VH-VL binders against Phosphoribosyl-dephospho-CoA transferase (mdcG). Designs and how they scored, part 31

Target 1, 226 residues: Phosphoribosyl-dephospho-CoA transferase (mdcG), of Bradyrhizobium diazoefficiens (q89xp2)
Amino acid sequence: MTSPCKHGDRPPGRHDLVFVSPAGWRAMLDARDDLAADSLLARWPKMRWPTIRRRALPHEATGVALGLPLPPSAGKKRVALLVEIDHVASVARPPSLQQARAYAPRNWWPTLDRLDGLALRHSVDARVYGSLAWQSLTGLDYVTGRSDLDVLFEFRSETDIDRFVADVAAIETSAPMRLDGELMSADGAAVNWREVHGGASELLVKSIERVVLLDRHQFISGATGS
Key: E = the ipSAE of ESMFold2; O = the ipSAE of OpenDDE; V2 = 0.75 times the mean of E and O plus 0.25 times the DockQ between their complexes.

## First folded at step 15 (VH-VL; framework fv_livmoniplimab)

Design s5 (from e1 with heavy chain M106F V108Y; at its last look DockQ between E and O 0.64; V2 from the best seeds 0.76)
Fold by OpenDDE, look of step 15:
Structure s5 (fold): chain C 226 residues (1-226), chain A 119 residues (1-119), chain B 107 residues (1-107)
Amino acid sequence: as target 1 above (226 residues)
Amino acid sequence: QVQLVQPGAEVRKPGASVKVSCKASGGTFDSYTIDWVRQAPGQGLEWMGRIIPIWDIAKYAQKFQGRVTMTADTSTSTVYVELSSLRSEDTAVYYCARDSWEGYYFDYWGQGTLVTVSS
Amino acid sequence: DIQMTQSPSSLSASVGDRVTITCQASQDISNYLAWYQQKPGQAPKILIYDASNLQTGVPSRFSGSGSGTSFTLTISSLEPEDAATYYCQQYDNLPYTFGQGTKVEIK
């Protein structure tokens, strides 16, 4: 008897921020000799900056797979970490557009405001990930002149996705940056919004567990076959 | 302002179960963890466990493993702790507490629920 | 588990007195220590976090110091409203643990 997924339980998702306990950080770093000399990584727990949840690799069967993107000044290295579940101190959603706005270049503000308004009108929860998110979380310089705006759009069953992505595309036409991002269903499955806007019959659907090709209608209807 | 609201009191017999609620308001519920701390009469504070509502995962102190269940309802911004096989020693005020952003210390507390276990 | 040993268990002091409470950890917890105040019939209230950071809204007469294994809460000038039980708490690792508490009474 598959326990009915209680309507409100969001599965652990990609892009979730993960705060690790002090003991957890020590454990992670002690397990990685190759990271011992990295001054920024040593500073990370002291600054109480989060990590991001990533998909686990096949050999990472136990624990919580974490990612830590370093800023451009540190070579844009992506550090892969693994932590025991017991060392997860807290989990948070990525920052909202409003939260990230103050950390964005000023010329991005009109686009951020438009996207925020759009999300509100469509009852979509919009979150920022990528360079802007990390810039807002750390205060370090992540955003460059080549940076995209990465937005996670959490939609509901009643959301007109086709109209929504069309409106996102319209906003992009006047944006000083490329708009990248994902549409995420309630079950945590996500698709690139451009793929949806392109009218593809099959969509590359990414979740924390797997990557699959799904029918467009199946994805939109939220019927991502658990 | 963040508020955590708990019921005032519960009375149970030994061997019974009790479920205490903690309703959060005034903040983003899904971005914080909630811990449960109890205090026996005239005694100190004892950490019981933690729940991460967004992931629906909980970690319990070893002392309560097998008897305690923490759950969250994100739709109502409510966290629950259930303690089974109650004993007289379980008589205490049970507090829910919100963790800091990082999940370290407790910045907000419920008013506490007195659970009395008596024959 | 990390053991927190608080001292003294109780003390009585006069208004205006300097009060000091200590907390000893069984292992190095760096600065991952909080202090709480609890008045009778109330929930604990945070005073200090990260061993020495004063929580917003807490009077400046409260201060915290220490790192590693030894920590101190100081009330520079005791006020009548400071009559309460104080607890230290480590958050270096789960399970979180508290000191036994220090009851502060006004003479």
Scores: ipSAE 0.833, ipTM 0.925, lowest interface PAE 0.5, mean pLDDT 93
Fold by ESMFold2, look of step 15:
Structure s5 (fold): chain C 226 residues (1-226), chain A 119 residues (1-119), chain B 107 residues (1-107)
Amino acid sequence: as target 1 above (226 residues)
Amino acid sequence: QVQLVQPGAEVRKPGASVKVSCKASGGTFDSYTIDWVRQAPGQGLEWMGRIIPIWDIAKYAQKFQGRVTMTADTSTSTVYVELSSLRSEDTAVYYCARDSWEGYYFDYWGQGTLVTVSS
Amino acid sequence: DIQMTQSPSSLSASVGDRVTITCQASQDISNYLAWYQQKPGQAPKILIYDASNLQTGVPSRFSGSGSGTSFTLTISSLEPEDAATYYCQQYDNLPYTFGQGTKVEIK
């Protein structure tokens, strides 16, 4: 019997990397002729690349909803997958900024280094998602000249969020790419950093279960414990 | 260098419970699946179950269902296995093992905890 | 459950001998099989993953072969430090299962 999710130091999140077991891959490919026919998708289990946790669709009440973003050369689409919980072999946090650095274009390195230093100063755990994450995970070409840098900023109760986003904005001013980032609380709720920097009175808060508007002060107070 | 640190030995009476810890040093296991494997004296290896620490969920071998609980504390990089209603047949060395990143095979093992269930 | 059967259960061989250990799975497990070495008083140690891939730091005298249901661990030239018990383990599907072990002794 599968044990229910026990609460650790954070609930299951939208950005979690999920590795599917050999039996899980076999079951999905046997059930989905469209997946089995795609030569790139057929490589996924062989290469042992992860998938990404996504919000379940209404008809997906059972199982674990996963996404598989394909590289631009394959049409820049996200494949929807559904797997039984027993076929989840491992779950990992997204790649850190440091882990992803070597896979980024060279001209991104100063921006990544500045963000890493900023995260350390503000007690923020900085990780990547999106094209740079998938390039670092697979070695396939995901990052293009139009790609954003997608960063997940996991903040702590002591983080001065307003100061942090002001410093992020300063770094973006000289960056060679657009910074698209989320501020995430320990419980997995996240908001876009620009909404906070821009002074919005209500924030779009995203979690694994839903998207809701919350008052700025209530989100910041609840998320930081202030 | 990753090391999995376990207590050396535990002694219990039949009917009691035991809780064995497994702490990662020189790395983390919050992004890795952790398995528990036991070995009775003079016998082979027996898989007990696994835990996915970041989701704090576990799957147990049917033989142990109802008597075993696995939990994780990612803040201390520690996993626990608790076995209840002990009997002499539970005397064994209990190993924790860290899986490969994809959760397939066991690339690092603790040195084991000898649990003795007697009189 | 997938049952793993090893043979022989034990063997005795001289330094320099070629040693072969087999493992049979009760169903097709593709190449999802690992071999472990366990020396007396020690934890198991991985030797081979995915049936034939040598783990980093393992001597090249160890090799693995097979797929599907039949697998072989070979020690091309036995050394004194190879005295141990060897286990196969499948990871194709839960529950994970081990062979019963093969004890290798030096004459």
Scores: ipSAE 0.782, ipTM 0.903, lowest interface PAE 0.9, mean pLDDT 89
ESMFold2 (binder alone), look of step 15: mean pLDDT 91; pTM 0.931

## First folded at step 16 (VH-VL; framework fv_livmoniplimab)

Design t1 (from s1 with heavy chain D56G; at its last look DockQ between E and O 0.48; V2 from the best seeds 0.77)
Fold by OpenDDE, look of step 16:
Structure t1 (fold): chain C 226 residues (1-226), chain A 119 residues (1-119), chain B 107 residues (1-107)
Amino acid sequence: as target 1 above (226 residues)
Amino acid sequence: QVQLVQPGAEVRKPGASVKVSCKASGGTFDSYTIDWVRQAPGQGLEWMGRIIPLWGIAKYAQKFQGRVTMTADTSTSTVYVELSSLRSEDTAVYYCARDSWEGYYMDVWGQGTLVTVSS
Amino acid sequence: DIQMTQSPSSLSASVGDRVTITCQASQDISNYLAWYQQKPGQAPKILIYDASNLQTGVPSRFSGSGSGTSFTLTISSLEPEDAATYYCQQYDNLPYTFGQGTKVEIK
C-alpha cells in the first residue's frame, strides 16, 4: 500500500499550471495593448489553456506572475502576464511523464518510459515542463529536433539523490534528446540535476521567491532555509 | 470515478462553530478547485467560496467574510469549511463541489451536510 | 456581482412536453454558464456547461443555448424523472452566482 505522498502545503511553485478566470483573461489582455493583435493569445482563453507560474520580475506590480510560451511557429515568444490572485481559477501540477508521453516524438518514448520507471523506483514524482509539456497541454507543436526534455523530479527525504541523478545520467547516454530538469524538494526549492550530478559543493537553488546558493548537503537534507 | 464524501449532519447552537469536511474518494483534488455551496431549506443555491488546495488559497463570498474559513489537507484529500458565529439562518445543506479542470463549473458534488443551528 | 435571473420560477408540464427555462445575466458572461438539475434530497447535478455543451451521461433531450446575457435550457420531451429544480450558474467572474431556480413539476 504505497502511502499517499503527504503532499504537504506546497507553496506556489515554479512550473505550476495556472488557469485564469474568464474575467481575469479579459483583464490581463485589456491591460496589454501590445498583445491585442496576437491571434494565438486571443485563442488561448477560448481553448482553456493554462499559463505557467513564473517568478516575479524585479519591480513587477503585485499579482500572480504568469508566463505564456508561444510555440516556435509563433516565434517562441514568452509572454509575461500578471493577474490578480482572485482571478486564479485553478492550479495544476505539470503533466506527468505518462500524460505527456502520447504527445512526444516516438523516439522519445523509450527514454520517457525509463525515466518513469526510475522515478517510480525511487519514489520520485516526475513531471514534465518546457516544450513537451506545452505540446501535451495545447496540442500545438512545441517540440523540435533541438528540444530538450525538461523534467521536474520531486524527491523525498528518503530519496538517494546521488544515485538517482546518476541513473538519470545513465539514461541520458542512450537518449535521443538532452535531459534537462530540476530536482525539487518538498518546499518547492529546485536545482538543476546536472549540478547535483556534477558534484558541486554549492548549488544554485531556485524557488518562486528567490535564487540562492546553498550547500549541497543543506539542499539535500531539505534545510533549504526558512 | 472521483466522489466527494461529506458527513451527514451537524447540529450546533447559535454562536458556535461548525466544521464540515469534504473528502475525495477514488482520486485526489490537489490539482482542482473546490467550491462550497449551501442551500437553506426550500431555498436556492448560494456560493460560499472556493479553495485551491494545491496553493492553499481561498476566496470567500463577501457575505461570509470574517466567519468562514476554508482549508485543505492534500495528504488526506480533504477540504474543510468552517463557519463561525452560527445563526439560525445558517441552517442549510452545505455542499462541496469540485470544479472542472480549469476551475470553472462544478462537475462533481458531495452529497451535502445538513447543518442545523438551533437553540 | 453578476445577477442571474431565471424564468419561470416554476412550471407544470405533461410528459412529452417541450419545456423551456430561461436565464438572464446582468452582464455579458459570454458562454460561461452552467445548468444544474437538483432532485429533492439530492445534490445538484451538472447538465450543461459552457451554455450548450451537454455533460457526459446526460440525456440528449436536454440542450442549452444562448450567449452573452440570455440563455435557455430546453427539455425537448419531458420525462417523469425530469421533475426537479433547475439552476443556472455563471462562472465568468467571482463570486459565482446562481439563478433562483426553476421547479419543474409533472402534471
Scores: ipSAE 0.905, ipTM 0.959, lowest interface PAE 0.5, mean pLDDT 94
Fold by ESMFold2, look of step 16:
Order: sequence, then C-alpha cells, then structure tokens
Structure t1 (fold): chain C 226 residues (1-226), chain A 119 residues (1-119), chain B 107 residues (1-107)
Amino acid sequence: as target 1 above (226 residues)
Amino acid sequence: QVQLVQPGAEVRKPGASVKVSCKASGGTFDSYTIDWVRQAPGQGLEWMGRIIPLWGIAKYAQKFQGRVTMTADTSTSTVYVELSSLRSEDTAVYYCARDSWEGYYMDVWGQGTLVTVSS
Amino acid sequence: DIQMTQSPSSLSASVGDRVTITCQASQDISNYLAWYQQKPGQAPKILIYDASNLQTGVPSRFSGSGSGTSFTLTISSLEPEDAATYYCQQYDNLPYTFGQGTKVEIK
C-alpha cells in the first residue's frame, strides 16, 4: 500500500528528480518500442540516472509524469515518460549549486560562488536545473557556450524576497551568462526572479498542477508558506 | 557522515499502538527513500515498507496492511513508523534505513528501537 | 513476492578458511541484490551491492558474484571479526525481501 504523508510535507515540485526502479524501467521498455530502440535511452536504467517531474497531460490521469532531457548531441529533446507510483524508487531535490560547481565551465565559478554565498546569507536553498544540472547528474555534455544558468531558489518564510532578487540582479550584471532562475515557495509554486525584481503587478506562477497569473501580493502572501 | 537516530526502547500492551521515530543527523534525508525493517528475537530481517519523504508516499508490505503508517517531517529530517493493534509477535527491533540515492539498497542503518509487547 | 533462500542456514569455520554463502531468488532479479552483515546487538551493515560491488570500507576479502537467480557471497580468508549473520536482499521489485540469514561462527 502507498500512502502520502499527513503533515509537514512539501508538495511535489516541478523540478524534483525521480529515480525509476528496475521493475519500472522494465515495464516502460516493454511497452515503448521507441525507448527500447534508442541507444542513449537504453543507458539510462544502466547508469541509474534520474528523470525529472513534469506536469501531467490531461490523459495521464494515473501515474507519475516524467521527462528525460537529452543532451544537445542527441537533439536537445525531452522524452515524455509515465510510470506507476510503485515504480518510483526515490525522489531527490535538484543538485545544489555546491554539487554542480565542479561540472560548470571555469568562467562560471565566481558567479556560482557568489550565488552560493548569497543563498546562505538569505537562508535560501539554491539548486540548479537545466543544462548544468544534467551535466552534473550524467557527466554528458549538456552545457554549451550559449547556455543559461538555471537556478531554483527555494526560499523560506523569513526570506526578504525583494532584497534577495535585488542581490541576484547585482550578481548577474557581472556574470558571463544569463541567469535564468525561479523563486519557489514551500508549496512548490514558482515565479521567474526577473518578474519579481521588475516590480510586475502580476506574476506568472507555475506549479506542478497549473500555470496561473496571480497578483504580486497573492504570490508574496502565499510565499510565507504553511 | 549521516547517522539515523532512533529511540532505544518502547513498551506497549497488546492492542495498543507504537510510533517510532528516525531522525537524520549530520545531513538530510529528504532526497532519500527510507525503509523500515524489523527483526523479532532470534529471527531474520523483515521488510515492513518504505517512504519517499519529499512526496510523503509510502508502500507497505502486505503483511502489515491496515496496521502500519509511515510519515515524514522533512522540516525536522524525521520519519516515523506507527504500528497499531499490537500483538506479542510484534515484539522486535525496528530499524530505519536510508537507501542509496537512486533508492535501490539500504546503505545507512539506524541502531534500532526495541519494541516489547507485554502481556 | 520474490522469495530469497540462503544456504547454509549456519556454518562453523576456522580462521583462514574460505567461506561461501549462497542466495537463490525465486525469479530473475538481474544483479539487483545486496549482502548485509549483522553482528550480535548491532544493526545490519551493507557489504555488497549490485551483486558484486564492494561497499566503501569493506575489506577486500569479501566478494560477491552471480546474476539472475543464483548469487554467492565469498569470504576468501575468514577473520575472527567476520563471525556474524549474513543476509541477502533483492531490490528488483517491491516488496523488498531478505533471505533468512546465514550464521557464521568461528571454530
């Protein structure tokens, strides 16, 4: 029997890493000839690389909707997967900035170090997604000369969000790459950091369930968490 | 290095329930699956179930269906197992174990909690 | 459920002996098998994962082999501290299951 936790839990996030069990991979490969025929996808279960949580499509009423981002050498595609909940072996948060640093281009390191220091000062948990995350998870070449740094900033109720995004903007002015980042509340709702920094009255809020336009005050009030 | 800390012992009467905690020290467990395994005196290891703390999703061995509940509090890095309608055969040491990152095998174990169901 | 059967249930051997413990799965589990050591009054400790991979910090006298349904744990030269009960465990599919254990004693 599968049972959710009762209280103190975080809601499922869009960026959660999901490891599929041996039985889960076997079931998917048996059902999906396109997966079985792809030599890179055949490596995924052998290497035990994770997948990533995605929003379910309307016809995906049961199961866990997952994505598998392929590296640029394989066409920069995200393969859609669907697994039974019993075939989820483990769920992990995205790699931390600290973990990802060694896999980044050297000229990114000062920016990563500044972001890590900023996150510590603001009690923000800084994680990566996108190309740097997948490069750190797989060792395959995902990061290119034109790649963004994709950062997930999980903030807490005591975080001064306006001060935080101002400091992020200051870091980006000297960065060798575009910083694409999301501010994520405890309930898994996220907004792009630039919308908050820019003073927009309405924010595009993304969660695992939906994408909605909310008043700035609605998001910030909800950002204090449960 | 992460350690899983459990209370040493609990005593209950038949028909009662017990809730055993397992707290991660020196790290977090929110990115790892946690298993519960018990061992009756002089017997082998018995898997009770596992919980995925980030999602609060648990799977239980069928033997414990309807009597076991596993929960997690990620804010305190603590998981719990609760076993209800206790019987004398539930007397055992109850271990929590943290899986490998991909959730396949149990690489870190708590020292166990002795639950005694006295008549 | 995947049943795991160990043999022997117990054995007694001298220091320096080669010890072999066998684990049989009721169905093909590929290499999804771990071996644990448990000393009296202690929690289990992982020795081997994926049938043959030695866990960090485990002495090299321990080795594992096998795939499919038949697996072996070998202690190449038994030491006094190896007196313990050894368990295999499959993680191919839920529910996870353990063998009944093999008690190893020093003569």
Scores: ipSAE 0.842, ipTM 0.932, lowest interface PAE 0.6, mean pLDDT 89
ESMFold2 (binder alone), look of step 16: mean pLDDT 92; pTM 0.943

Design t2 (from s1 with heavy chain L54M; at its last look DockQ between E and O 0.68; V2 from the best seeds 0.80)
Fold by ESMFold2, look of step 16:
Structure t2 (fold): chain C 226 residues (1-226), chain A 119 residues (1-119), chain B 107 residues (1-107)
Amino acid sequence: as target 1 above (226 residues)
Amino acid sequence: QVQLVQPGAEVRKPGASVKVSCKASGGTFDSYTIDWVRQAPGQGLEWMGRIIPMWDIAKYAQKFQGRVTMTADTSTSTVYVELSSLRSEDTAVYYCARDSWEGYYMDVWGQGTLVTVSS
Amino acid sequence: DIQMTQSPSSLSASVGDRVTITCQASQDISNYLAWYQQKPGQAPKILIYDASNLQTGVPSRFSGSGSGTSFTLTISSLEPEDAATYYCQQYDNLPYTFGQGTKVEIK
């Protein structure tokens, strides 16, 4: 069995949105009576909403591990899915801050605008995940009065990360919500922004494959655990 | 308002290879699936395969397996199809098409590249 | 592979006529079917997705219907600019496949 396409571009990563083909949804729903009986999950293929990439569990040796967080009104359930690679129809980046803004509470808008401006000044690509992302993707009510703003900051090699996180902290001081964000390097490895701002010499770095401790310098330079 | 830009024409001899580019103008490919479809003179549309640029993975129609490769360069918003061991029957217009966001149907088409295979 | 068969292969009709093109799938594809229009020297253009939904900007004289294995594209009142070849395409499963096409000419 040979791979149809091997290329050295960015590997599949955390937070990738994954659209499942009609055949893929049929296969998953046929295998899972609990999914087939859920009226909201039955809407997912009809509405053409994505799923999200997650780390595979040890028993999930083959296929693509996917997740689907349901809205709070459905009991805040996280659905675990597994699909064959041929049933991945499309892959997309998470929504940008700009795309998600219209779906956020109005009192969040000044903070979102400041974050967007900060990202532009530092050459950072800012995206959302978590409740605001899913509200943006589905139009369903995910964001509550207690929700965090979950931001993915994709930085470049020229980005001064220490200055960036200091400015993020300044924005959070006057924000109406907690900023729960990740800094992501070009290879898809990510660290919580607070660990960097807190001055930790070792960082807990997450990727689709594993979670490791790396030196601050090693992460900042773009080197990650293999 | 994205446009897919392809070169107009390529000429090759039998047995050679051709590599056709498809570049997004006014957008990127990194959140979309791209199909390649060809059309021989006076014939219908023939699906060759598709690539998911963000993961740089492809699936090919069985007829082309072993002769076709598709690749992506997301930094330049460009996708390529390469067809090897060319025959006169490969003379066709080669279209790239962007799928809908969910990767189902082809909502934006390039204007096509005429590949002529002549002795 | 899912085979798509169109009927008729060609037709000729007058401006104002109602035109019907059918597409048969070799297996149940639910509503996962698109219709494309191609004019001579041009790339195909999407008209209908999910069997019956008009793409933005497509004139309302075009409509699609059907589900399962049998699908229909209808032009309620033919216009001169509708002279083209029309293709159906399934996206229920890989490989994606097209019908052989239906050429529509104006008398």
Scores: ipSAE 0.789, ipTM 0.903, lowest interface PAE 0.8, mean pLDDT 89
Fold by OpenDDE, look of step 16:
Structure t2 (fold): chain C 226 residues (1-226), chain A 119 residues (1-119), chain B 107 residues (1-107)
Amino acid sequence: as target 1 above (226 residues)
Amino acid sequence: QVQLVQPGAEVRKPGASVKVSCKASGGTFDSYTIDWVRQAPGQGLEWMGRIIPMWDIAKYAQKFQGRVTMTADTSTSTVYVELSSLRSEDTAVYYCARDSWEGYYMDVWGQGTLVTVSS
Amino acid sequence: DIQMTQSPSSLSASVGDRVTITCQASQDISNYLAWYQQKPGQAPKILIYDASNLQTGVPSRFSGSGSGTSFTLTISSLEPEDAATYYCQQYDNLPYTFGQGTKVEIK
């Protein structure tokens, strides 16, 4: 039996990369006849590509809910997968801005660099989780002319969030792409950075367990655990 | 270069518990899987279990279930294995090992900790 | 559990000899097999992963082959420093399991 997370540790969170064991992949795919003909899915475990942790669907069976986004060339569909916790082989954070940079369009580089610098100045951990992340992870074409840059900003209690999001907004003004992304607290709860920047008193907070409206101050202070 | 550092040796009496540490130097393993493998004197390698520090989940070999606990402290980049109700048969070198990126094979090993259980 | 059986348990060979060690799995593990070298008083060191991929820094005289249930580690030309015990390990499924080991001695 796999031991559950202890109190005080970071719970499994959205956007975490999840590597599945070989046996886990077989079990996972064998349970899905509808996926048997998909050549890219058959290739996925051979290429040692990760999946992404997602929220469980309503009434979904017990297990670790995983997502696998296919590239535009394969219809841009998101495959929902479920695996037993015992078949989780490893987990990782999404790619950093630095790691993903080489896989981004050249016209994105100035924006990526500015965001990276901003994150560093504010002691924010910045990761990419959208099309750019998957492009960097797989080498497949995920980024298109319509793609947004999806960034996860993990902030700390000392982070000046209002200033940070204002600076993000400033960077976006000169960006060739839309900046999408989430501010994530240490407990894994996350809010769209634009909601924070907009000055909303209540924020739509997303976690692996639930989606709730929380007071802005409660979210910023890390009091999401009620 | 990441290294895993373990204490040199531990001595315990039968029935006691031992806790062995594994600290990453030159990096972190918060995004890695750590396996524990032991080796009795003159014997082969035996997998004990694994822990994923980032999620604080652990899987143990059935042989050790109920006696083994693996924990992680990401703030200090240290993983621990605790074995209780020690027996003479538990005398072995205990290794921590970091798995590959995907968590498959063990590419970095600690130097091992000799745990001696004697009356 | 997946059982891993190595053969032989021990061998003695001369410098320059070709050495072959085999590992058999109780079930199909595809190419999810690693080979480790362990010298006395040292931790194991990985040599081969995915049945045939040479780990970085490992001499080219080492090679791995096989898939499914039968695997082979080959030392093309044995060197004195190759005296060690070698282990195969499957990582297809938990629990991870090792072969019983093959002790290689130099004549």
Scores: ipSAE 0.901, ipTM 0.958, lowest interface PAE 0.5, mean pLDDT 94
ESMFold2 (binder alone), look of step 16: mean pLDDT 92; pTM 0.947

